# Designs tried in a protein design chat: VH-VL binders against IMP cyclohydrolase (purO). Part 4

Target 1, 198 residues: IMP cyclohydrolase (purO), of Methanopyrus kandleri (q8tz52)
Amino acid sequence: MYVGRFLLAGKLEDGTPIAVYGVCSRSFSDRRIEVREGAAFVVPEDPSYITENPYVTYTCARIVDEFLVLTNGAQTDPIADKLESGVPPREALVSVTFAMDYEHDEYNTPRISLITDGETFWLGRVAPEEVYFRVMKPKDGEGYLLSVYGEYAEVPSKPNMTLDREDPLECDPVPSFEHYVCSVIARHDGGRWSLEAR

## First folded at step 6 (VH-VL; framework fv_flanvotumab)

Design d39 (from d1 with heavy chain T55S K57R)
Fold by ESMFold2-Fast, scan of step 6:
Structure d39 (fold): chain C 198 residues (1-198), chain A 122 residues (1-122), chain B 108 residues (1-108)
Amino acid sequence: as target 1 above (198 residues)
Amino acid sequence: QVQLVQSGSELKKPGASVKISCKASGYTFTSYAMNWVRQAPGQGLESMGWINTYSGRPTYAQGFTGRFVFSMDTSVSTAYLQISSLKAEDTAIYYCARYKGDFYETDWFDPWGQGTLVTVSS
Amino acid sequence: EIVLTQSPATLSLSPGERATLSCRASQSVRSYLAWYQQKPGQAPRLLIYDASNRATGIPARFSGSGSGTDFTLTISSLEPEDFAVYYCQQYSNWPPYTFGQGTKLEIK
């Protein structure tokens, strides 16, 4: 199935909080994730081809104190900045994602955003037909999957996947995603988030 | 308004070269790949390949390497197709067309340039 | 490469009639198929993308259906401006993304 961009959030069976931002793309597969000092960026695979076009190169992950922010676009930095200034997670997520609105492009591309402190997960989606934000507290093995397109293109009201593998990318339905390009996997261990590019 | 405007028709002799331009306006040039499509007289559409406007990297369909060169100039939002050592069989209308890429994540063509007729004859 | 075969090659109809155009792929393209209209002397125009979604500004009489290897473009009631050549295009696999040979819709 083709999902475009996706967010995955939850806890592994051993209780480890995790979150994933993934990129699937039919058109621009020559991209990768670069992790630098508590942040992750979607960048060209060839580093000599750098641009500040936000559809191609953008911050997809930020760590601020106990919080992890993952999004599919330019809202990552403003959300992280609000958290850094002491704005509570729900307000930071809702105010920024809503104010930036869905992309007013030909597909009205939704914005999807996630904040988590490892225990509580705030997940949101802004699209022309709906604005939906939810606060979730997954139990061990429970996952929440949200994508831009396809079968997971709505904020789930309950867990919609099982995190029964150590590698969240191996948990169904992720292996079925078409045109996978890259992802950042965030794990909460030792009281802090860590980022891994895949 | 999103628009692609191509250079005018060309009449060339065999062995000459031609460079066709495709100027984009109404959108961020580097957000979308630019495809080139050929249509020989009385025939259908044939994709020649595309250029990643962000990286400048061209990708050619089989049969369109060597004599065909895709390039671009971001400062003027223009893509170029150069054909060297022209042959009679290169006579065709050449279209540029935008691939909706990245956030759109599509490879259909929209919009299209108006086309440039290249005629190769004596 | 994936080959797209369109049928019929020519379809002769009158205004007001329903047109049904077929596109068959040599292997599954899932839903990654678009339809274009080309009028004489003009560039192609996008009609349908992802097999069934109408592009902006395209009249409701145009509809697309199908998945996998079999796709259909339907024009529910032909208008005079609809007589043109129609092409399908797949973008399921890595480039080059291929076009069908076209179906010419002509006035009877």
Scores: ipSAE 0.012, ipTM 0.523, lowest interface PAE 8.4, mean pLDDT 86

Design d4 (from d0 with heavy chain Y104F)
Fold by ESMFold2-Fast, scan of step 6:
Structure d4 (fold): chain C 198 residues (1-198), chain A 122 residues (1-122), chain B 108 residues (1-108)
Amino acid sequence: as target 1 above (198 residues)
Amino acid sequence: QVQLVQSGSELKKPGASVKISCKASGYTFTKYAMNWVRQAPGQGLESMGWINTYTGKPTYAQGFTGRFVFSMDTSVSTAYLQISSLKAEDTAIYYCARYKGDFFETDWFDPWGQGTLVTVSS
Amino acid sequence: EIVLTQSPATLSLSPGERATLSCRASQSVRSYLAWYQQKPGQAPRLLIYDASNRATGIPARFSGSGSGTDFTLTISSLEPEDFAVYYCQQYSNWPPYTFGQGTKLEIK
């Protein structure tokens, strides 16, 4: 199935909080995730193409204090900045994602955004037909999957996947995603978030 | 305005090489991929492949590897198609077309260049 | 490779009539299908994308429908300028994307 971008959030069966931002793309497979000191970026695979041009790189993950922020675009940094300024997670997520609105391109591409402190997960989606935000507290083994396209394009009201593997990318339905390019996997171990590029 | 302007028609002998240009204007060149389409006389549209303007990496369709080279120059917002060792069967109109592919996927072709006629004859 | 088959190869109609053009895919393309119009001596022009959305500036008489493997382009009342070759194109698989062979719409 083709999903475009996706967010995966929840707890592994051993209770470890996790979150994933993933990229699937038919046209632009020459990209990777680069992790640098508490942040992750979607960048060209060839480093010679990394420039100051904002269209060639975007931040997809930020760690601020106890919080992890994952999004599919330019809203990552404004959300993280509000958290750093002491704005509560719900307000930071809702105000930024709603104010930036969906992408007014040919697809009216939804914005999807996630904040988590490892116990509470704030998940949102802004699209032409809906604005929807939820606060969730997954139990061990429960996952929430939200994509921009396809079957998982609605903010789930209850867990919609089981995190029954240590590697979240091996949990159904993720292995069925077409044109997978790259992802950042975040784990909350020993009181802090860590980021891993895939 | 968003547009693609191609170089003029070419008349070449078999064995020669030709380089066609496609100059983009009115948008950020690296935001969208550039596709090349061939149309032989009296025939339909045939996709040759595309170049990722973000990375410079070309991808060729079946049958267009070897003699065909896609390249680009970001400083002048121009994509290029080079055909080496020209054969009579390469006689066709060659179009460039922007993939309406932003980072979050749209894949139809808009806009199109006006086309470049390449005639290969002795 | 997904093969797109257009029918009929040639459609002969008069101005004012309704034209219905078909495009069939060898496997599902979901809704990832576009339609283009090509007039003699001109580059193709985008008409419809995502099976049913009209491109900017395209008259309301043009409409697209279908999903999966069967798609239709309808022109509700032909104008003289509509006589052209029409191509469908799929973009559901890995690029480069494939075109149908075209339907020639000609004046009776």
Scores: ipSAE 0.031, ipTM 0.600, lowest interface PAE 6.5, mean pLDDT 87

Design d40 (from d1 with heavy chain T53P)
Fold by ESMFold2-Fast, scan of step 6:
Structure d40 (fold): chain C 198 residues (1-198), chain A 122 residues (1-122), chain B 108 residues (1-108)
Amino acid sequence: as target 1 above (198 residues)
Amino acid sequence: QVQLVQSGSELKKPGASVKISCKASGYTFTSYAMNWVRQAPGQGLESMGWINPYTGKPTYAQGFTGRFVFSMDTSVSTAYLQISSLKAEDTAIYYCARYKGDFYETDWFDPWGQGTLVTVSS
Amino acid sequence: EIVLTQSPATLSLSPGERATLSCRASQSVRSYLAWYQQKPGQAPRLLIYDASNRATGIPARFSGSGSGTDFTLTISSLEPEDFAVYYCQQYSNWPPYTFGQGTKLEIK
C-alpha cells in the first residue's frame, strides 16, 4: 500500500515508548534522514542539493526537554519553538497545525503532527474533510499508526497496530508500505528521547 | 497558470546532436518531477525517463541510456533533453510532462508541453 | 516492467453512441492508472486519474472505472470532438511509468 508519510507511536511490549516518522515517495526517492543535535531532517542523499523546498527538505523531528515532536513538514519547528517557550503540548500542537492548515496545493495534502513525553501522545491531522486531534496513553505493546494517504489516513480512536517486535519498522503493517525511502525512530530510554536515522 | 512551453521543431542530419528545452511557469519548478515522452510517427506514447528537479538526477528507461541526456537549469525553470549521434529512428515528437509523487498519492502527467518535432534525415 | 494492453485497437462508432475502452495490466497497478486523450497534431490531455477521478475541465460524459488489472474508460454519449486516440498509463511502481499502445476512436 502507498501511504506517503506516516507517524507511528506507542509502547513496545517491554514498555519502551517509541515514535517513528517515515517517508514513502515515488518521485523523490534519493533522500535520507540526518540526525543532529536533538533534531532530524529529511535531506537529499547528496548534500549539495539541500535547499528550502519544503516538499523535499524539512525538519521532521525535534527534541525539546522531555518532549519529542514529529511531523510531515514545516510545522515541526514552530511546534517545537512553542514547547521551548513553555506552551503546553495540546495548545502547541493544535494551534500550529491548524493555523498552517493542510497544504493548499493541487492535492490538498494533510498535515500530520505528533508530540509526546513518552507517556502521553498528542496526535493530530488537518485535512479539507476533517480536523482531528487526540490525546492517547498507549499500554505496553499498543501502537497508533497515522498516514497521509490510504487505509491509515484517520487519527485512530484505539490502537490500530501491535508493537510486538523490537524494531518498529518490522511491525505489521509497516513492511507492506510501498516506495519506502527513510525514517527516524525515536526511543524513550533512560528518561530521555534518542533519535536513530533509518 | 501552470504551463510547459517547448522549443521549436528541429531538422537534423544523421550523426548530429539536438537539445530541446521545456520551460515551466506557474509553479515551483523544483517541487515536481519532469518526465520525457517520445512518440514516433504513427506510434503510441513511450516514456523515456524523468529528472528529479530538486537533485538534478536523471533516471532513464530501458533503451534510452547513452545518447540521451536529461538536464535542467533551475535559474530559468527549464528542463532539457539532449540527443547525440542522431539516427533516423530518433525521428519523433518529444514531449515534456510534469508529475509528482512526494506528499501526493499519485503520479499522473499534467500538464504536457506542446511537443517538439525532431526530424532526422539525410 | 508493467505492460498495459488496450483493446480494441480501433473502435468505430457514431456520434451519440456509448464508447467503452479497456486497459489491462500485466500485474496489479491498484488504482494508479490515468487516461489521456490525444487529437492529431496535439499533445495528450489528461482525462482521468486514480482510475476514476475526472481531471479539471473534463466533461461529465467521461468516466473511468476498475482496479487492480482491469480498467475501463467510458464515454456515455460521443460528441464529434471525442474522436481521438486514448491512452492509459500506470504509475504504481518507480518511474518511468508505462503507457498502453492506444485505442483509436473513429467515426463509423
Scores: ipSAE 0.012, ipTM 0.559, lowest interface PAE 7.8, mean pLDDT 86

Design d41 (from d1 with heavy chain T59Y)
Fold by ESMFold2-Fast, scan of step 6:
Structure d41 (fold): chain C 198 residues (1-198), chain A 122 residues (1-122), chain B 108 residues (1-108)
Amino acid sequence: as target 1 above (198 residues)
Amino acid sequence: QVQLVQSGSELKKPGASVKISCKASGYTFTSYAMNWVRQAPGQGLESMGWINTYTGKPYYAQGFTGRFVFSMDTSVSTAYLQISSLKAEDTAIYYCARYKGDFYETDWFDPWGQGTLVTVSS
Amino acid sequence: EIVLTQSPATLSLSPGERATLSCRASQSVRSYLAWYQQKPGQAPRLLIYDASNRATGIPARFSGSGSGTDFTLTISSLEPEDFAVYYCQQYSNWPPYTFGQGTKLEIK
């Protein structure tokens, strides 16, 4: 199953809130996640290319106060900036993701975006034929999975996976994803969000 | 608008080298992988491999390692195919073709360059 | 390596007729299949991607169908400019992506 990019959000069985942004790629497997002071970036493995071309990185995660933002592109920073300015999560997510719209390239690539405070999860997708946003409050063990392509390319109206393993990447259907490259895993331990590159 | 323009035809002797260029325009060069496809006279299409324009790293299909080198120059949005120690069997039209290899992958080939005929004869 | 077998090798038809071209994969490629048209002296042109999606600018008479191992390209009513060689291509496995051997559509 090929998904391209995915967002996973929910609570582990022990009640720990988690969220994941993951990258799957057939042709560009030479990438990793870099975590710095409350943010995560998709970067190439080759450091010389980073130096020569600033276009090769994007922010995929930001932590702002109690909020975590995960997205598949340029909308991460504007969403985080609105949260920093005191704009409520629903308004920040909907206004930015909708205004930036899907990418107007040959493939009309969808934008997927997530905000969470550990209890409430705001998830959205903007595509040419559809604009859909949902507010979710997962129970222990409940997960929500959204991808750019494939079987999970619709914002779920109810939990569509079970978070029955400590490692969210080991929860079905994630191990079945083709050409997995890297991910950032966010965990909320009751005090703060933490980011882990995988 | 979105175009790939290749260098002109080459006539070479066995043992020589050739370097074919493929200049991209109308899109962000580093957002799409560049593929190379060979078509021998009267034959079908054969994938040779691709170069990741995001990292500059080449990937070769079986049979195209060693004498074949994929490279690129981001400053001029150009991909290159170099063939060393040319043999008569290398006589073919060589195409460059784009596929999306950045964040949102689609692996069909669009657009294609016009093709470069390489003839190897003594 | 996934092998794509196209049939027939040559299809002889007249303008106005329906053309049906087949592509069979040696193992499932799901929906990761594209169709290309190539005219003499020209580069291939993308017609269909992801088995059934028409590329930009491709006339409505071209359609693709199928999934798994069996795929079909249909031209509902042939125009004179449609007589060309057609190739299928899979991209479901790790690259490099393989092409079928081609079907030549020729005028009767």
Scores: ipSAE 0.012, ipTM 0.537, lowest interface PAE 8.4, mean pLDDT 86

Design d42 (from d1 with heavy chain W50Y)
Fold by ESMFold2-Fast, scan of step 6:
Structure d42 (fold): chain C 198 residues (1-198), chain A 122 residues (1-122), chain B 108 residues (1-108)
Amino acid sequence: as target 1 above (198 residues)
Amino acid sequence: QVQLVQSGSELKKPGASVKISCKASGYTFTSYAMNWVRQAPGQGLESMGYINTYTGKPTYAQGFTGRFVFSMDTSVSTAYLQISSLKAEDTAIYYCARYKGDFYETDWFDPWGQGTLVTVSS
Amino acid sequence: EIVLTQSPATLSLSPGERATLSCRASQSVRSYLAWYQQKPGQAPRLLIYDASNRATGIPARFSGSGSGTDFTLTISSLEPEDFAVYYCQQYSNWPPYTFGQGTKLEIK
């Protein structure tokens, strides 16, 4: 199935909190995720062809204190900045994602955003027909999957996947996603978040 | 106003080269891929390939490798199509067209350039 | 390669009539199909994208429907300016994307 971009959040069976931002693309497979200290960026994979253009690079992940922020676009940095300023997670997520609105392009592309402290997960989607935000507390093995397109393009009210493997990308339905390009996997180990590019 | 403006018509001899330009305005040039489409006289539309304006990397359709080169210059928001060793069968109108590949695939073509007629005759 | 076949090749109608143009894909393109209008001496113009969504500025008389392999463009009441060639285009797999051969809509 084709999903475009996706967010995956929950707890592995051993209780490890995890979250994933993934990129699937029919159009451009020449992207990768670059992890730097406390942040991750979607960037072109071939630096020999890269033009100098700040628009091409967007932040998809930020770590601020106990919080992880994952989004599908330019809302990542403003959300993280609000958290840094002491704004509560729900307010930071809702106010920024709603104010930036869906992309006013031909698809009216939805914005999807996630904040988590490892116990509580705040997940939101803004689209022309829907503005929906939900607070979730997954149990061990429970996952929440939200995509831009396809079967999972609705903020779930209950867990909609099982995190029954150590690698969240191996958990159904993720292996069925078409045109997978790259992802950032966040794990909460020993009281803090860590990021891994895939 | 989002628009693409192409260079003027060209009349060339077989074996010559031609370079067609497509200047973008009204949007961020590197946010959208630039596609090239050929239309031979009295025929339909034929996709030639595209250039990824993020990376500068071209991708060619079957039959358009070798003599055809896609390039770009971000400083002037312009994409280029160069055809070398021109043949009579290259006579056609060549269009550039925008295709969004940045956020979440706007995979249809909008806008289009006005077209550049290339005539190859002896 | 996905092949798009349009029918009929030529459609002769009068102003005020309804036009129905078909596009069939050799394999499923889901909803990843666009329709373009081309008038003589002009570049193609986007009409419909994602099978059924009308592009900005396109009159309400144009509508698209279908999914999978069978798609239809409908013009509910023809205006004189609608007599043109219409192309469908799929973007279901990796680019470059393919076009149908076109349907010529002409005055009766």
Scores: ipSAE 0.012, ipTM 0.522, lowest interface PAE 8.5, mean pLDDT 86

Design d43 (from d1 with heavy chain T30K)
Fold by ESMFold2-Fast, scan of step 6:
Structure d43 (fold): chain C 198 residues (1-198), chain A 122 residues (1-122), chain B 108 residues (1-108)
Amino acid sequence: as target 1 above (198 residues)
Amino acid sequence: QVQLVQSGSELKKPGASVKISCKASGYTFKSYAMNWVRQAPGQGLESMGWINTYTGKPTYAQGFTGRFVFSMDTSVSTAYLQISSLKAEDTAIYYCARYKGDFYETDWFDPWGQGTLVTVSS
Amino acid sequence: EIVLTQSPATLSLSPGERATLSCRASQSVRSYLAWYQQKPGQAPRLLIYDASNRATGIPARFSGSGSGTDFTLTISSLEPEDFAVYYCQQYSNWPPYTFGQGTKLEIK
């Protein structure tokens, strides 16, 4: 199945909080995720093509104190900036994602955004026909999957996947995603978030 | 608002070269791939390949390697198709078309350029 | 490569009649299929994408259906301007994507 971009969040069976931002693309497969201290970026495989165009090169992950922010676009940095300024997670997520709205390009691309402190997960989606934000507290083994396209393109009201493997990319339905390009996997070790590019 | 405008018709002799332009407007050029489609007289549509407008990397369909070169110039939002060593069988209308869908997925063609007629004759 | 076969090659009908055009893929393209209309001397125009979604500005008389390998474009009541060549196109694999050979809809 094709999803475009996806957010995966929850707790592994051993209680480890995790979150993933993944990129699937038919047209632009020559991209990767670059991790630097406290942040991750979607960039071209060839660094000479890096540009300030936020639709192509953007921050997809930020760590701010206890909080992890994952999104599919330019909203990552403004959300993280509000958290740094002491704005509570729900307000930071809702105000930025809604104010930036879905992309008013010819495709009306939805924005999907996630904040988590490892116990509470704030998940939102803004699209032309849908504005949904939910606060979730997953139990061990419970996962929440939200994609831009496909059958997971609605903010779930309850867990919609089981995190029964250590590698969240091996948990159904992720292995069925078509045209996978890259992802960032975030894990919380009890003290801090860590980011891994895949 | 979103449109593709191609250069005018060309009449060339066998062995010559031609360079066709396709100027994009009304959208961010680097955010959408550009495809080239050929239509020989009285024939159907034939995909020639596409260019990744972010990286500049072309991808050619099997029959279009060698004499055909896709390129672009981001500063003027223009894609180019160059055909070298022209042959009579290259006589056709050449279209540029944006890969539509979202930048994340699905690649139907919209919009299309108006087409450029290339006639190769002695 | 995925081959798209359109049938019939030519369909002769009168205004007001219903047109049904077929496109068959050599292997599953799921719902990754588009339909285009081309009038003489003009560039193709997108009609339907993702098998059944009507493109912006396309009249309601045009509809698409199907999935997997069998697809249909239906024009419920032909208008004079609908007599044109119609092409299906798949985009289920990596680019470049393939077109069917076309169905010519002509006036009887």
Scores: ipSAE 0.012, ipTM 0.532, lowest interface PAE 8.6, mean pLDDT 86

Design d44 (from d0 with light chain S31Y)
Fold by ESMFold2-Fast, scan of step 6:
Structure d44 (fold): chain C 198 residues (1-198), chain A 122 residues (1-122), chain B 108 residues (1-108)
Amino acid sequence: as target 1 above (198 residues)
Amino acid sequence: QVQLVQSGSELKKPGASVKISCKASGYTFTKYAMNWVRQAPGQGLESMGWINTYTGKPTYAQGFTGRFVFSMDTSVSTAYLQISSLKAEDTAIYYCARYKGDFYETDWFDPWGQGTLVTVSS
Amino acid sequence: EIVLTQSPATLSLSPGERATLSCRASQSVRYYLAWYQQKPGQAPRLLIYDASNRATGIPARFSGSGSGTDFTLTISSLEPEDFAVYYCQQYSNWPPYTFGQGTKLEIK
């Protein structure tokens, strides 16, 4: 199945909070995630191309205090900045994602955004047909999957996957995603978020 | 407002080189890849390959390696096709077409440039 | 690479008739198929994408159907301006994506 971009959020069976932002692309397989202190970026796989196109690197993950922010685009930094300024998660998520609106391109591509403190997860989607956010508190083993395209292109009202593997990318239905390119996996372990590029 | 404008027709002798331009306007140039399509007289459409405007990396279809070079200049939102050591069989209309999005995907060709006729004759 | 075969090579019909054009893929492309119209001296024009979605500004008489390996472009009632060459294109595999050889729709 082809999903484009996806957000995965929940708790592993052992209670570890996790979140994933993933990139699937029919066209561009030469990208990777670069993790720097407290942030992750979608960048060209070959570092030499970054200097040719500095405007096409985007932030997909930010860690601010206890909060993790994952999004599919330019809303990541404004959301993180609001959290850093003391704006509560719901207000930061809704105000920024709504104000930036869905992309007015050929697909009217939705913006998808996630904030979590490891216990509470705030998930939002803005598209032409809907503006929707949900606050979730997953139990051990419960996962929430939201994609830009395909079968999971709707904010779930209840868990829609089981996180029964240590590696969230091995949990169904993720292995079935077509044209997988890269992802950032965030784990909340030992009282803090950590980011891993895949 | 979204459009691709190509350079004018070229008449060249065998062994010469030609460089065709394709100037994009009305959208963010680096958001979509640029594809090149050849159409020989009386023939169908043949994809030559594409250039990733995100990375600058060209990808060539079988048969278009070597003499064909895709390049771009983001400062002027322009893609280029260079053909070296021209042969009579290179006579064709060459189209640029917007093809792939970095952030969002355009998998089909839209818009198209108007085409550039390259005639190679002695 | 995925090969697209269009049939018939030439279709001769009169205005007002229904046209049915076929495109067959050598392996499944799911629904990642587009149709283009090309008139003499002009660049191709997008008609249909994702097998069945009509592009902006394309008249309702044009429709696409199919999935997997067998696809059809239908023009419900031919207008004089519809006589042109039609190409299918797949984007299911990694680029560069391939075109069919074309079907020429001509006046009988």
Scores: ipSAE 0.017, ipTM 0.585, lowest interface PAE 6.7, mean pLDDT 87

Design d45 (from d0 with light chain S31N)
Fold by ESMFold2-Fast, scan of step 6:
Structure d45 (fold): chain C 198 residues (1-198), chain A 122 residues (1-122), chain B 108 residues (1-108)
Amino acid sequence: as target 1 above (198 residues)
Amino acid sequence: QVQLVQSGSELKKPGASVKISCKASGYTFTKYAMNWVRQAPGQGLESMGWINTYTGKPTYAQGFTGRFVFSMDTSVSTAYLQISSLKAEDTAIYYCARYKGDFYETDWFDPWGQGTLVTVSS
Amino acid sequence: EIVLTQSPATLSLSPGERATLSCRASQSVRNYLAWYQQKPGQAPRLLIYDASNRATGIPARFSGSGSGTDFTLTISSLEPEDFAVYYCQQYSNWPPYTFGQGTKLEIK
């Protein structure tokens, strides 16, 4: 199945909070994730092509204080900046994602955004005919999956996947995603977030 | 409003080179990739490949990797196709077309340039 | 790799009739299929994308349907200006994206 971009959030069976931002693409397979001190970026595989163009590079993850922010675009930095200035998570997520609106391209591509402190997860989606935000507190083994396209293109009201493997990318339905390119996996171990490029 | 305008027809001898231009207007040139399509006389459409308009990186379809060069000039919003060592079999109408899709993808072609006829004969 | 086969090669009809053009893929392209119209001496024009979405400015008489390997372009009532060559194109897998060989719609 083709999903475009996806967010996965929840707790592994051992209680470890996790979140994932993943990239699936038919046209731009020459991408990778670069992790650098509290942030992650989607960049071209060839470093000589790194630019400020959002079709080439963008921030997909930020860690600010106790919070992790994952999104599919330019809303990552403004959300993180609001959290740094003391704006509560719900307000930071809703105000920025809604104000930036969906992309006005041929598909009216939705924006998807995630904030978490490891216990509480704030998840949102903005699309032409739908604006939906939800606050969730997953139990051990419970996952929430949200994609831009496909079967998971609706903010779930209850867990919609089981995190029954240590590697979240191996949990169903993730292995079924077509044209997988790269992802960033965030884990909350020892009281802090860490980012891993895949 | 959104438009691609190509250079005029060319008549060349075998072994010569030709450079075709495709000027974009009415949109941000670097936002969408530019594709090149060939149509030989009386035949169908054949994709030659595309150029990433922000990075300048070309990608060629199988069969178009040697004598064909995609380039661009962002300052004038123009893409170029250069064919070296022209052969009679290169006689065709060459179209530029904008790849369209979602924010991160290229999928279908809209708009198209009007086409440039290249005739290679002795 | 993915081959698109259009049928018939030539379709002869009169104005006012319904036209149905077929495009078959050698393997599933899901709904990642577009249709183009090309009139003599002109560049191709986008008609349909994502199998069934009509492009801006395209008359309602044009419709696309299908998914997977079998697709159809339907023109509900032919106008004189609709006699042209029609091409399907897939963008399901990594490029290069391929075109069908075309169906010529001509006056009977």
Scores: ipSAE 0.035, ipTM 0.620, lowest interface PAE 6.4, mean pLDDT 88

